# Ledger of designs, part 3: VH-VL binders against q0aze0

Target 1, 268 residues: q0aze0
Amino acid sequence: MKIILVNNRFKENTEKKAQEIAGQLSALNVEVIIDNGLDEPYAGTVDFIMVLGGDGTMLRAARRYGQRAIPVLGVNMGTVGFLSNIEINELAEYLPLILREEYSLEARMMLEVAVFQQQSLLTRVFCLNELLLRSNSPRMLSFALEISGQKLEPYRGDGLIVSTTTGSTAYSLSAGGPIADPQLDAFIVTPVASHIINKRPLVVSPEREISLHLLEEREAIIGIDGQIKMDFGAENRVLIKRAPHPLLMVNLKAKPFFTSIDRSLQRQ

## First folded at step 1 (VH-VL)

Design p33 (framework fv_patritumab)
Fold by ESMFold2-Fast, scan of step 1:
Structure p33 (fold): chain C 268 residues (1-268), chain A 121 residues (1-121), chain B 113 residues (1-113)
Amino acid sequence: as target 1 above (268 residues)
Amino acid sequence: QVQLQQWGAGLLKPSETLSLTCAVYGGSFSGYYWSWIRQPPGKGLEWIGEINHRGSTNYNPSLKSRVTISVETSKNQFSLKLSSVTAADTAVYYCARGHKYSSGWYYFDYWGRGTLVTVSS
Amino acid sequence: DIEMTQSPDSLAVSLGERATINCRSSQSVLYSSNNKNYLAWYQQNPGQPPKLLIYWASTRESGVPDRFSGSGSGTDFTLTISSLQAEDVAVYYCQQYYSTPLTFGQGTKVEIK
């Protein structure tokens, strides 16, 4: 058995804990590859991915490995989040089930984001939460949104978010988007500070293609999961569609999504 | 080299509509914003508004109810109409190119020669 | 609107001496995300349109002599002519392009003594 252990080298005590866990797994005849984010993703075959950290570390793991159809377990090491399943102090209890492959999987849709210059593909990335188009200057954007070839009336404002259902509780929520059941597949299209008051969030079939381009030259940025930033100009077009494979998230313990989000919203 | 040539009526009576045109030679019309800027005698400069080759406009809020900028992309021309003029609209009117690398709104790297517009009864 | 105020209104300087013009904005024109000041300077000779001298507060336009320099950040900006030549006798304007509407200073007239 090969396991990738994903951690964030720069978080308190995570590197030391990762080495400790790697030693425990090695003693059980498990081959461990440590991914601290500094090198390219491990290219070999692996059986399981264990993510030590918060939601940010899980988002990185999903972008690096989410398209490989490998089980991914989130192990929380501090701040409570939505993408971890167990706490670090519970790992010893659940480790025998992991090694015997005695767990269920939850499929979470991902976005495929392709950025073009004219007809040339510049880059392709995958993400779990969202793509954000935003102005990188004080000036508001004017941009076009197309859904499966249907051209909507122009948008004017600070930007637009195209989110998965998993991303519905991330930046889309802050921008006024709906809370979505993460077990559903859908795009959520949420305007950011639109000057057109009738521009509402849209919930769109995951089989559709979403296209964005600027209607005038502006300094703009495409943001991916809040972690990757790319310049975006009037010569660029972005195409968003459902990624070929979902992220396969490991369920070892029931996590009550709706009561957790309800509690967070009422108490913050 | 890019050149901006402008023309239009220079003498108006109160309540009439000002009409000026600017033509762009020697460079690309697309990819830029094209502005109108005015300067009353002995005063500073006032930005009126801008347009691009696709007809997208932005106007100074103080003039928005009276100003219309239009474009004729096939001729590389853009035009200003300012309605209901008064003596306060007496100024030299310039067309200018908004610089491509300005990020946000623009500074101006090429200017027309200016057209003096006098509003008198 | 961002109000641009220049000082002095007029300045008399001997040929070969330094001329200094100040421009103050009513609000900061520094954008924190790209760390750029959205401020330009223009020279206007009588009967001519303005000519761009400086953009991004301190970047000299191609073809502008090196005796012209811009400095400052946020709300306070300076245009300096290190050694005044006869052809530099003109009115100088600052402009912000941080927010709409675009606004200009009232101008500073530079004259020879």
Scores: ipSAE 0.000, ipTM 0.380, lowest interface PAE 19.6, mean pLDDT 85

Design p35 (framework fv_patritumab)
Fold by ESMFold2-Fast, scan of step 1:
Structure p35 (fold): chain C 268 residues (1-268), chain A 121 residues (1-121), chain B 113 residues (1-113)
Amino acid sequence: as target 1 above (268 residues)
Amino acid sequence: QVQLQQWGAGLLKPSETLSLTCAVYGGSFSGYYWSWIRQPPGKGLEWIGEINHRGSTNYNPSLKSRVTISVETSKNQFSLKLSSVTAADTAVYYCARGTYKYSSSPAFDIWGRGTLVTVSS
Amino acid sequence: DIEMTQSPDSLAVSLGERATINCRSSQSVLYSSNNKNYLAWYQQNPGQPPKLLIYWASTRESGVPDRFSGSGSGTDFTLTISSLQAEDVAVYYCQQYYSTPLTFGQGTKVEIK
């Protein structure tokens, strides 16, 4: 059995804990590959991915490995979040189940984001939460949104979020988007500080293709899961589709999504 | 390297329409806003408005009812029309380039030579 | 609209001495998300168009001598000429590009004492 152990070197104690867990797994004849974010993603065949950290570390793991159809387990290291399944102090209890493949999988849709300059593809990335188009200056954006060839009336404002259902509780929530059951497949399209009063969040089929481009030369950026930032100008266009493969999240322990989000909103 | 050349009628009578054109040589028209700025004799600078290659405009509110800026992207030209002129519109008119890319300055880095427009009977 | 006010209206400085020009905006031109001040400085010689000297409040335009420097943040900005040369006799303008309409200060005339 070969496992990728994903950690964040710059978070307190995660590197030391990753080495400890790697040692424990090696003693059980498990081959361990450590990914701390500094090197290229491991290109070989693996059986399982274990993510040590919070939601941010899981988002990075999903971007790097989510399209490989490999089980991914989130192990919480003390931060509150929605993407981990077990706590680090529970790992020893669940390890025999992991090694015997005695767990269920929950499929979470991902976005495929393709950025073009005119007709040339500049980059293609995958993400679990969202793409954010935002102004990077005090001037509001004017931009065009097209959904499966249907051109909407122009948008004016600070930007737009195209989110998965998993991302509904991230930036989309802050911008006034709905809370979505992460078991559903859908895109959530949420305006950011729209100047046009009646621009509402849209919930659309994941089979739709969404494209965005600026109508004016502005300082804008696109953000991917809050972790990647790219300059975006009027010469650029972005195309967003459902990714070919969902992230396969390991479920060892039932976690009630709705009571968790309800409690989080109550405390805000 | 990139140069702005401007032209148009320099002498007008009150109530006429001012028309000036600016042509961009040696560089791309897209990716920038192109502005008109004026300066009355012995006075400071006043921004009139801006346009991009797609025809999107922003105008100074004090002039908005009288000003129209248009673009001809195939020729890399943009033009200013200011209607119902008075003696107060006597000024040197400049065209200028500004940018909005994150890594670039949105300040005016390239200016035309200026066109003196005199409004007199 | 953002009003730009310069001080002084005119300034006489001896050759080789420091010249300082102040610019005040009626509201902040600092965009907190990128930590940039949307402020530029221009030099204008008689009969010539303005020439960009400084942008982002403190970044010197290519080809501009290093005796020119910009400083300040938010609403209060300064253009400094560390050692005035004869060719620096000109009118200097500050400009905000934070929001439309784009606005300029009234200008500061720099002359030799």
Scores: ipSAE 0.000, ipTM 0.482, lowest interface PAE 13.9, mean pLDDT 87

Design p37 (framework fv_patritumab)
Fold by ESMFold2-Fast, scan of step 1:
Structure p37 (fold): chain C 268 residues (1-268), chain A 121 residues (1-121), chain B 113 residues (1-113)
Amino acid sequence: as target 1 above (268 residues)
Amino acid sequence: QVQLQQWGAGLLKPSETLSLTCAVYGGSFSGYYWSWIRQPPGKGLEWIGEINHRGSTNYNPSLKSRVTISVETSKNQFSLKLSSVTAADTAVYYCARGPKYYYGSGSFDPWGRGTLVTVSS
Amino acid sequence: DIEMTQSPDSLAVSLGERATINCRSSQSVLYSSNNKNYLAWYQQNPGQPPKLLIYWASTRESGVPDRFSGSGSGTDFTLTISSLQAEDVAVYYCQQYYSTPLTFGQGTKVEIK
């Protein structure tokens, strides 16, 4: 068995714990590839991906490996989050099930984001939570939204979020978007501080294509999963579609979504 | 460690077009706006406009009808043209880096050394 | 446009004494999303371009002496020179970068008493 062990080099004590786990796995005749975020993604074939850390580390793993249809397990390292399935102190208990492939998989849709300058593709990235278009200054944006070729009335405000259902509990929630069952495939389109009072979040089919561009020259950025930031100007256009493959998340332990989010909202 | 070097004609007659160029050394245009700022003799500072590496511009509304800022990314240069000059356009003209897009000051640093432009009959 | 007003227009301070310059904006330059004040301070010596001293209202630019400090939030800002040195004789400008057009105060001339 070959496993990629994903960790965050910059998190306290995470590197040492990753080395300990890699040693444990090697002792069980598992080949381990460590991805600490510094190098290019591992290009070879693997059987399983184990993510050590919080939601941020899982989001990075999803961008790097999510399109390969490989099981991905989130192991929490003490940070509270929605994307981990087990705690680090439970890993020894569940490791035999991982090695025997005794687990279920939950498919989570991903976004494909393509950024153009005029007619030229600048970049294409995949993400698990959302794309954020936002002003990078106090100046409000004026921008156009098209859904499957249907041109909506112009938006004016701080920005817009295009989210997966998994991302419904991330930035989209903070911007007033709905909580969505992550088993559903849908785009959630949530305005950020819109100057137009009646602009509401939209829930649209994942088969639709969403495009955004600025109607006037402003400092704006495109944010991907809160981790990647790109300059976005009036000469740019972004196209958002459902990614070809979902992220396959490993489920070893029941983690009820609705009761978990309900508890989180009561804390807020 | 980024340096700005500026040049252009310093003496103009009314109705002529001012043309100044600023060259950037030690860095790329990416991540910043690049601005022109002027200072009439004995007066304060007036922002003229800004341009980024993609050619996106913002101009001071009071000057917008007469101002054009352009960029030549291959030469690491940006330029100011101000048409239909009058005596009121007599000033020291500075190029400067800023504001920044993502992180950092959002203010102006570094500055070019300035070019005195005199408009006289 | 955001108008920037400085006070006083000129200030005479003895060497080693405290100098205080005030700057007021016609509207708030505090951006709630990042909790930053879009306000900078510059020093200009005769015949030279302005030199950045302070940005984000209170962050000192690298290489600027610690006797320079900025404070304030929203619409009211202060530049303080805790112990005036001879080389601090200059004109000082505040500047907002909250919205275009970017605007500067009229300047405060600091002189030795």
Scores: ipSAE 0.000, ipTM 0.429, lowest interface PAE 14.9, mean pLDDT 86

Design p40 (framework fv_patritumab)
Fold by ESMFold2-Fast, scan of step 1:
Structure p40 (fold): chain C 268 residues (1-268), chain A 122 residues (1-122), chain B 113 residues (1-113)
Amino acid sequence: as target 1 above (268 residues)
Amino acid sequence: QVQLQQWGAGLLKPSETLSLTCAVYGGSFSGYYWSWIRQPPGKGLEWIGEINHRGSTNYNPSLKSRVTISVETSKNQFSLKLSSVTAADTAVYYCARGSLYHSKGYYPFDYWGRGTLVTVSS
Amino acid sequence: DIEMTQSPDSLAVSLGERATINCRSSQSVLYSSNNKNYLAWYQQNPGQPPKLLIYWASTRESGVPDRFSGSGSGTDFTLTISSLQAEDVAVYYCQQYYSTPLTFGQGTKVEIK
């Protein structure tokens, strides 16, 4: 068995913990690759991915490996989040189940984001939570939203979020979007500080293609999972589709999504 | 080096239309907003409006009913028309580059034309 | 509209001495998302167009001498000339580029004492 350990080298003691876990796995005849984010993603075949950290580390792992149909386990190392399944101090208890493949998988949809300049593809990236189009200046954006070729009335405001259902509890929630069951496949389209008071979030089929472009020259950015930032202007267009493969998340322990989000909202 | 050259009629009678043109040399016309700014003799600066290479405009609300800015992108030129002039419109008129870049964001006025004195008198 | 108010209207400073000009905006020009102040300073010599000195409240434009500095955030801004030289005798304007219409202060005339 070959396992990738994904960690954040620059966060506290995660590097040391990754080395400890790698040693334990090696003693059990498991080959271990450590991915601390500095190198290119491991290109060889791998059987399992263990993410050591918080939601941010899981989002990075999903972008790097999510399209490869490999089981991914989130192991929390102190920061409360929605994407981890077990705590680090529980790992020893669950390790035999991991090695025997005695776990269930939950499929989480991902976005495919393609950014064009004129007719040329600039970049294609995948993400688990959302794409954010936002103004990078105090000036309001004017932009076009098309859903499967259907042109909506122009949007005016600070921006727009196109989110997966997993991303419904991330930036989309902060912008007034609905909480969605992450087992559903859907795009959630949430306006950011819309100029129109009654502009509502949209929930649309994941079979739809969504495109965005600016109607006026403005300083804008595209943000992906809160981790990638790209400049966006009127000569640019972004196309958003459901990614070919979902992220396969390992479920070893019942994690009650609805009670967890309910508690989180009561604290806020 | 970017240079802005401006020209147009300097003497007008009340009720006439002011017409000025600015031509951009030595740099990219696209990726920027191009503005008109005026300054009455001995007074401060007043922004009139801006236009980009696609013809998108923003105008000072105080002048919007009288002002039109247009662009000839193929010539790297943009023009100001101000209708129904009065003595209060006597000023030096400047064209200037404001900028909107993907990486830099909005940038204030870094290049200016030399100015054209417009006098409105009977 | 954002109103820009400068103080003083005129300032007489001896050569080699410090000159300080203040600018106040009627609302904040700090954009919280990028933490930048959309505030610029210009120098205008008689018969010439304005010249950009400072942008983002404190960033000096290339080629501008280091005796010029900008400071402040939100609604209160200052342009400082640490050691006035004869060539610095000019009118100085602050400008917000936070929102349209773009607006300038009324100007501060700096002259030799």
Scores: ipSAE 0.000, ipTM 0.510, lowest interface PAE 12.3, mean pLDDT 87

Design p41 (framework fv_patritumab)
Fold by ESMFold2-Fast, scan of step 1:
Structure p41 (fold): chain C 268 residues (1-268), chain A 121 residues (1-121), chain B 113 residues (1-113)
Amino acid sequence: as target 1 above (268 residues)
Amino acid sequence: QVQLQQWGAGLLKPSETLSLTCAVYGGSFSGYYWSWIRQPPGKGLEWIGEINHRGSTNYNPSLKSRVTISVETSKNQFSLKLSSVTAADTAVYYCARGYKTTVTPYYFDYWGRGTLVTVSS
Amino acid sequence: DIEMTQSPDSLAVSLGERATINCRSSQSVLYSSNNKNYLAWYQQNPGQPPKLLIYWASTRESGVPDRFSGSGSGTDFTLTISSLQAEDVAVYYCQQYYSTPLTFGQGTKVEIK
């Protein structure tokens, strides 16, 4: 069995813990690949991915490996988050279940983001939470949104978020979007500080394609999962669709989404 | 270019809570970590902690029990609260952008002007 | 924590002469897999916030004059100002970004002789 341990090398104690876990797994005849985010993703075949850290580390793992249909387990290192399933001090208890493949999988949709210059594809990335179109200057943007070829009236404001249901509790929530059951498949389209009074968040079928382009020359950026930034100008277009494969999240322990989010929102 | 504007109460008594806010203009708030860094008069720089647009935080362990950094993503603002202040917390407090790398932590390419916080009886 | 130590604490250099500042980390800040040193240098003029000069130990930030250069690897790093100018009177700080908590050197004050 071959397992990738994904960690953030630069978090205090995470590198040490990754090495300890790698040693334990090697003693059980498991081949371990450590991915601490600094190099290219491991290109070989693997059986399981274990993410050591908070939600940010899971988002990175999803972008690197989420399209490979490999089980991904989030292991919480003490940071509050929504994407982990077990705590680090529980790992020894659950290891036998992992090695025997005795767990269920929860599919979480991902976005495929393609950025074009005219007809030419510049880049293609995948993400678990959202794409953000944002002004990169004090000037508001004027931009066009199309949903499956349907051209909406122009937007004016700071930007737009296109989110998965998993991302509904991330930036989309802060911008006024709804909280969505992560078991639903949908895009959530949330305006950021719109100057058009009637622009509301939209919940649309994940089978639809969403495209965005600027209607006037402005400095803008595309942000992916809060971790990747790309310049975006009037010559560019972005196309967003459901990624070919969902992220397969390992479920070893029941995590109550609704009670967790309700408690978090009441305590903010 | 990116500009960071910061504000908050500069004069505090011992045991009070320090509150500072930083607003980001001319650049993306998403895709970066935003830090608070302080500098006591005549001393060096001390990193306090960081936050991203989703509210993920990392704190300096020496300050972790007293520090809360929060974010208001719709306004591109993040804020520092430091509880139970003493004279040792007297410093210029800076907000700064962590320049994007493949992982955190980052180096800092844009800084706010600084806010002098004085703790005295 | 990675401790950053600079030397000297202060130096006086005549206008047009070379200034050299050293920085030592308590642990290596070189990541062998990508061969990058996670080290930055900052300049702080009186009453101003720090300004980024150099990152990745030797890469000069846009707009920074050619007279500034960084060198070194692993645990020992140097910032060099080849020909000191009046506007270079400042305190200089090294910073590691290899591991949290992020840490800075204690600073080196550069003055005109």
Scores: ipSAE 0.000, ipTM 0.365, lowest interface PAE 21.7, mean pLDDT 85

Design p49 (framework fv_patritumab)
Fold by ESMFold2-Fast, scan of step 1:
Structure p49 (fold): chain C 268 residues (1-268), chain A 121 residues (1-121), chain B 113 residues (1-113)
Amino acid sequence: as target 1 above (268 residues)
Amino acid sequence: QVQLQQWGAGLLKPSETLSLTCAVYGGSLSGYFWSWIRQPPGKGLEWIGEITHSGSTNYNPSLKSRVTISVETSKNQFSLKLSSVTAADTAVYYCARGGYNYDHPEYFDYWGRGTLVTVSS
Amino acid sequence: DIEMTQSPDSLAVSLGERATINCRSSQSVLDSSNNKNFLAWYQQNPGQPPKLLIYWASTRESGVPDRFSGSGSGTDFTLTISSLQAEDVAVYYCQQYFSTPWTFGQGTKVEIK
């Protein structure tokens, strides 16, 4: 068995904990690759991915490995979040089940984001939460949204979020989007500080293609999961569709999504 | 441990192009944004721009027309070019590591020693 | 752009006394979805590059003495040095990383009385 341990080098004690866990796994004849974000993603075949950290570390793991259809387990290291399944102090208890492949999998949709300049592809990235188009200055953006060939009336405001259902509790929520059951597949399209009064969040089929481009020369950025930033200008176009593979999240114990989000909203 | 070592021309005449290089030791360029930040004598810090190992850039809009940042992954280096310099560009220039993922956005944990650039006629 | 304003510009404090530096952002740097403030503090000694002290408004960087603490949320932030030592004589800068371009305060010079 070959396992990738994904950790955040800059979180307190995560590097030491990753080395400790790697040693424990090696003693059980498991080959371990540590991915602390500094190197290219491991290119070889692996059987399992263990993410040691909070939601941000899981988002990075999903971006790097999510399209490989490999089980991914989130192990919480003390950070409050939605994407971890077990706590680090529970790992020893669940490790035998992991090694015997005695767990269920939950599929979470991902976005495929393709950025073009003119008609040339500049980059393609995958993400678990959302794409954010936002102004990089105090000036409002004017931009066009097209959904499966249907051209909507122009948007004016600070930007737009195209989110997965997993991302419904991230930036989309802050911008007024709905909370979605992460077991549903859908795009959530949420305006950011729209100057047009009747622009509402939209919930659309994951089979649809969404495209965005600027209608005026403005400084803007595309943000991916709050982690990747790209300049976006009037010569650029972004195309968003459902990624070919969902992230396969390991479920070792029940995590009550609705109870967790309800408590978070009462506490901000 | 990670160390940033920088070098380049320190004395320029108005209208010339500034060129500085930063080499990264003890770590890979992959997974991070690598920035240039400057500080005029006796003043505060100004972010210039950033680059990834793949060559993706983001620039401060106030400098975007004059600045180019490039990366040379085979040498684990990244470089700054600033064109059409004036006396206002006199500053200490730092390279720095910042940005990684949501857990480590653009705060800067490792810095080069700085290079004093003087623009005088 | 988000403008960062520090106060005071200069502060003279006796050894062992508390030093307080304020930083105000022109707009909120709080991400309400994660309840994180995208704010950092740096210390710069003469002739040296800045050194990271605090990130996420209140998280102390590894190796930074516990006399340094950060507090605040949204637009108003404070760096506190609970008992000033001689080596703390430096210029201190706040930085927002909520929105590009990344911006810094003008700096606060801390001197011994």
Scores: ipSAE 0.000, ipTM 0.413, lowest interface PAE 14.2, mean pLDDT 86

Design p5 (framework fv_patritumab)
Fold by ESMFold2-Fast, scan of step 1:
Structure p5 (fold): chain C 268 residues (1-268), chain A 121 residues (1-121), chain B 113 residues (1-113)
Amino acid sequence: as target 1 above (268 residues)
Amino acid sequence: QVQLQQWGAGLLKPSETLSLTCAVYGGSFSGYYWSWIRQPPGKGLEWIGEIYHSGSTNYNPSLKSRVTISVETSKNQFSLKLSSVTAADTAVYYCARGRSYYGSGSYFDYWGRGTLVTVSS
Amino acid sequence: DIEMTQSPDSLAVSLGERATINCRSSQSVLYSSNNKNYLAWYQQNPGQPPKLLIYWASTRESGVPDRFSGSGSGTDFTLTISSLQAEDVAVYYCQQYYSTPRTFGQGTKVEIK
């Protein structure tokens, strides 16, 4: 069995814990590769991915390995989030099930994001939560949204979020988007501070292709899962579609999404 | 100048899979949509689908269940597979380069010479 | 799907005379944000692939003779050949690229009278 441990080296606790867990797994004849995010993703065959950290670490793991159809387990080491399944102090209890492959998998859709300059592809990335287009100055953006070849009336405002259902509780929520069952496959398109007050979030089939471009030159950026930032100008276009493979998330214990989000909404 | 060279099997029996390949010379493969368009003898043009060099595809809904377009970026090639052919699939098949700047959408500035595909029992 | 309809199906014109071909889309192909019509015209000679003549409804492709012109907006478009030459005997197609699937008109055959 070969396992990748994904951790955040900038958190002292997670790096030390990854080393401890790697030692324990090695003692059980498991080959371990530690991925702290600095080097390129491990290219070899892997049986399982264990993510040590919060939601941010899981987003990085999904970007690096999510398209490889490998089971990914989120192990929480801090504040409760939505992408972890077990706590670090529960790992010893669940490790025998992991090694025997006695767990269920939940498929979570991902976005495929292709950024162009005119007709030239600049980059292609995958993400679990969302793409954010936003203004990088006090001036509002004017931009075009196209869904499966259907051209919508122009948007004017601070930007737009194209989110997965998993991302519905991230930036999309903050911008007024709906809370979605993460087991559903859908795009959620949420305007950010639209000048046109009747622009509403859209829930769109994941089989559709979404494109965005600016209608006038402005200082703008695109953000991917809050972790990648790119300049975006009028000569740029972004295409968003369902990624070829979902992220396969390991479910070792029932985690009640709806009661968790309900509690979060009460706290605000 | 850009040139599209296409090839593939021209004679098929019903139920077989059509396979055609198009290679791009004399210009950039990246940054464009690459399309397949067909024309039955004596009839008009029907768009089959398009692919970006990253592998992103759009297909004609009437053919979506049978069509697959794939790309081989290292060779500047893209290919069409159409499964379960019938006599209605007899046509000249063209590959073409899609050009568009203002949002999604393609008009076709370079075309391959065409490949006649005949489906007969 | 956006349906493209051309008229007439065939047209006979004398050498040096004007030829006019019409194309109608079932819904508008004008995008208000950039004020562009997503409409192209092609010429097809027997045994050859189509050749791009016009894009954005009225922009002539480089190398295309100036006797070819496109006009119209929204749903109604026209291709005009101001002075028909012998080499213009061909079938002409309009095409919308406003949405997927990309759709073509049924074609207009231009013949010498």
Scores: ipSAE 0.000, ipTM 0.398, lowest interface PAE 17.5, mean pLDDT 86

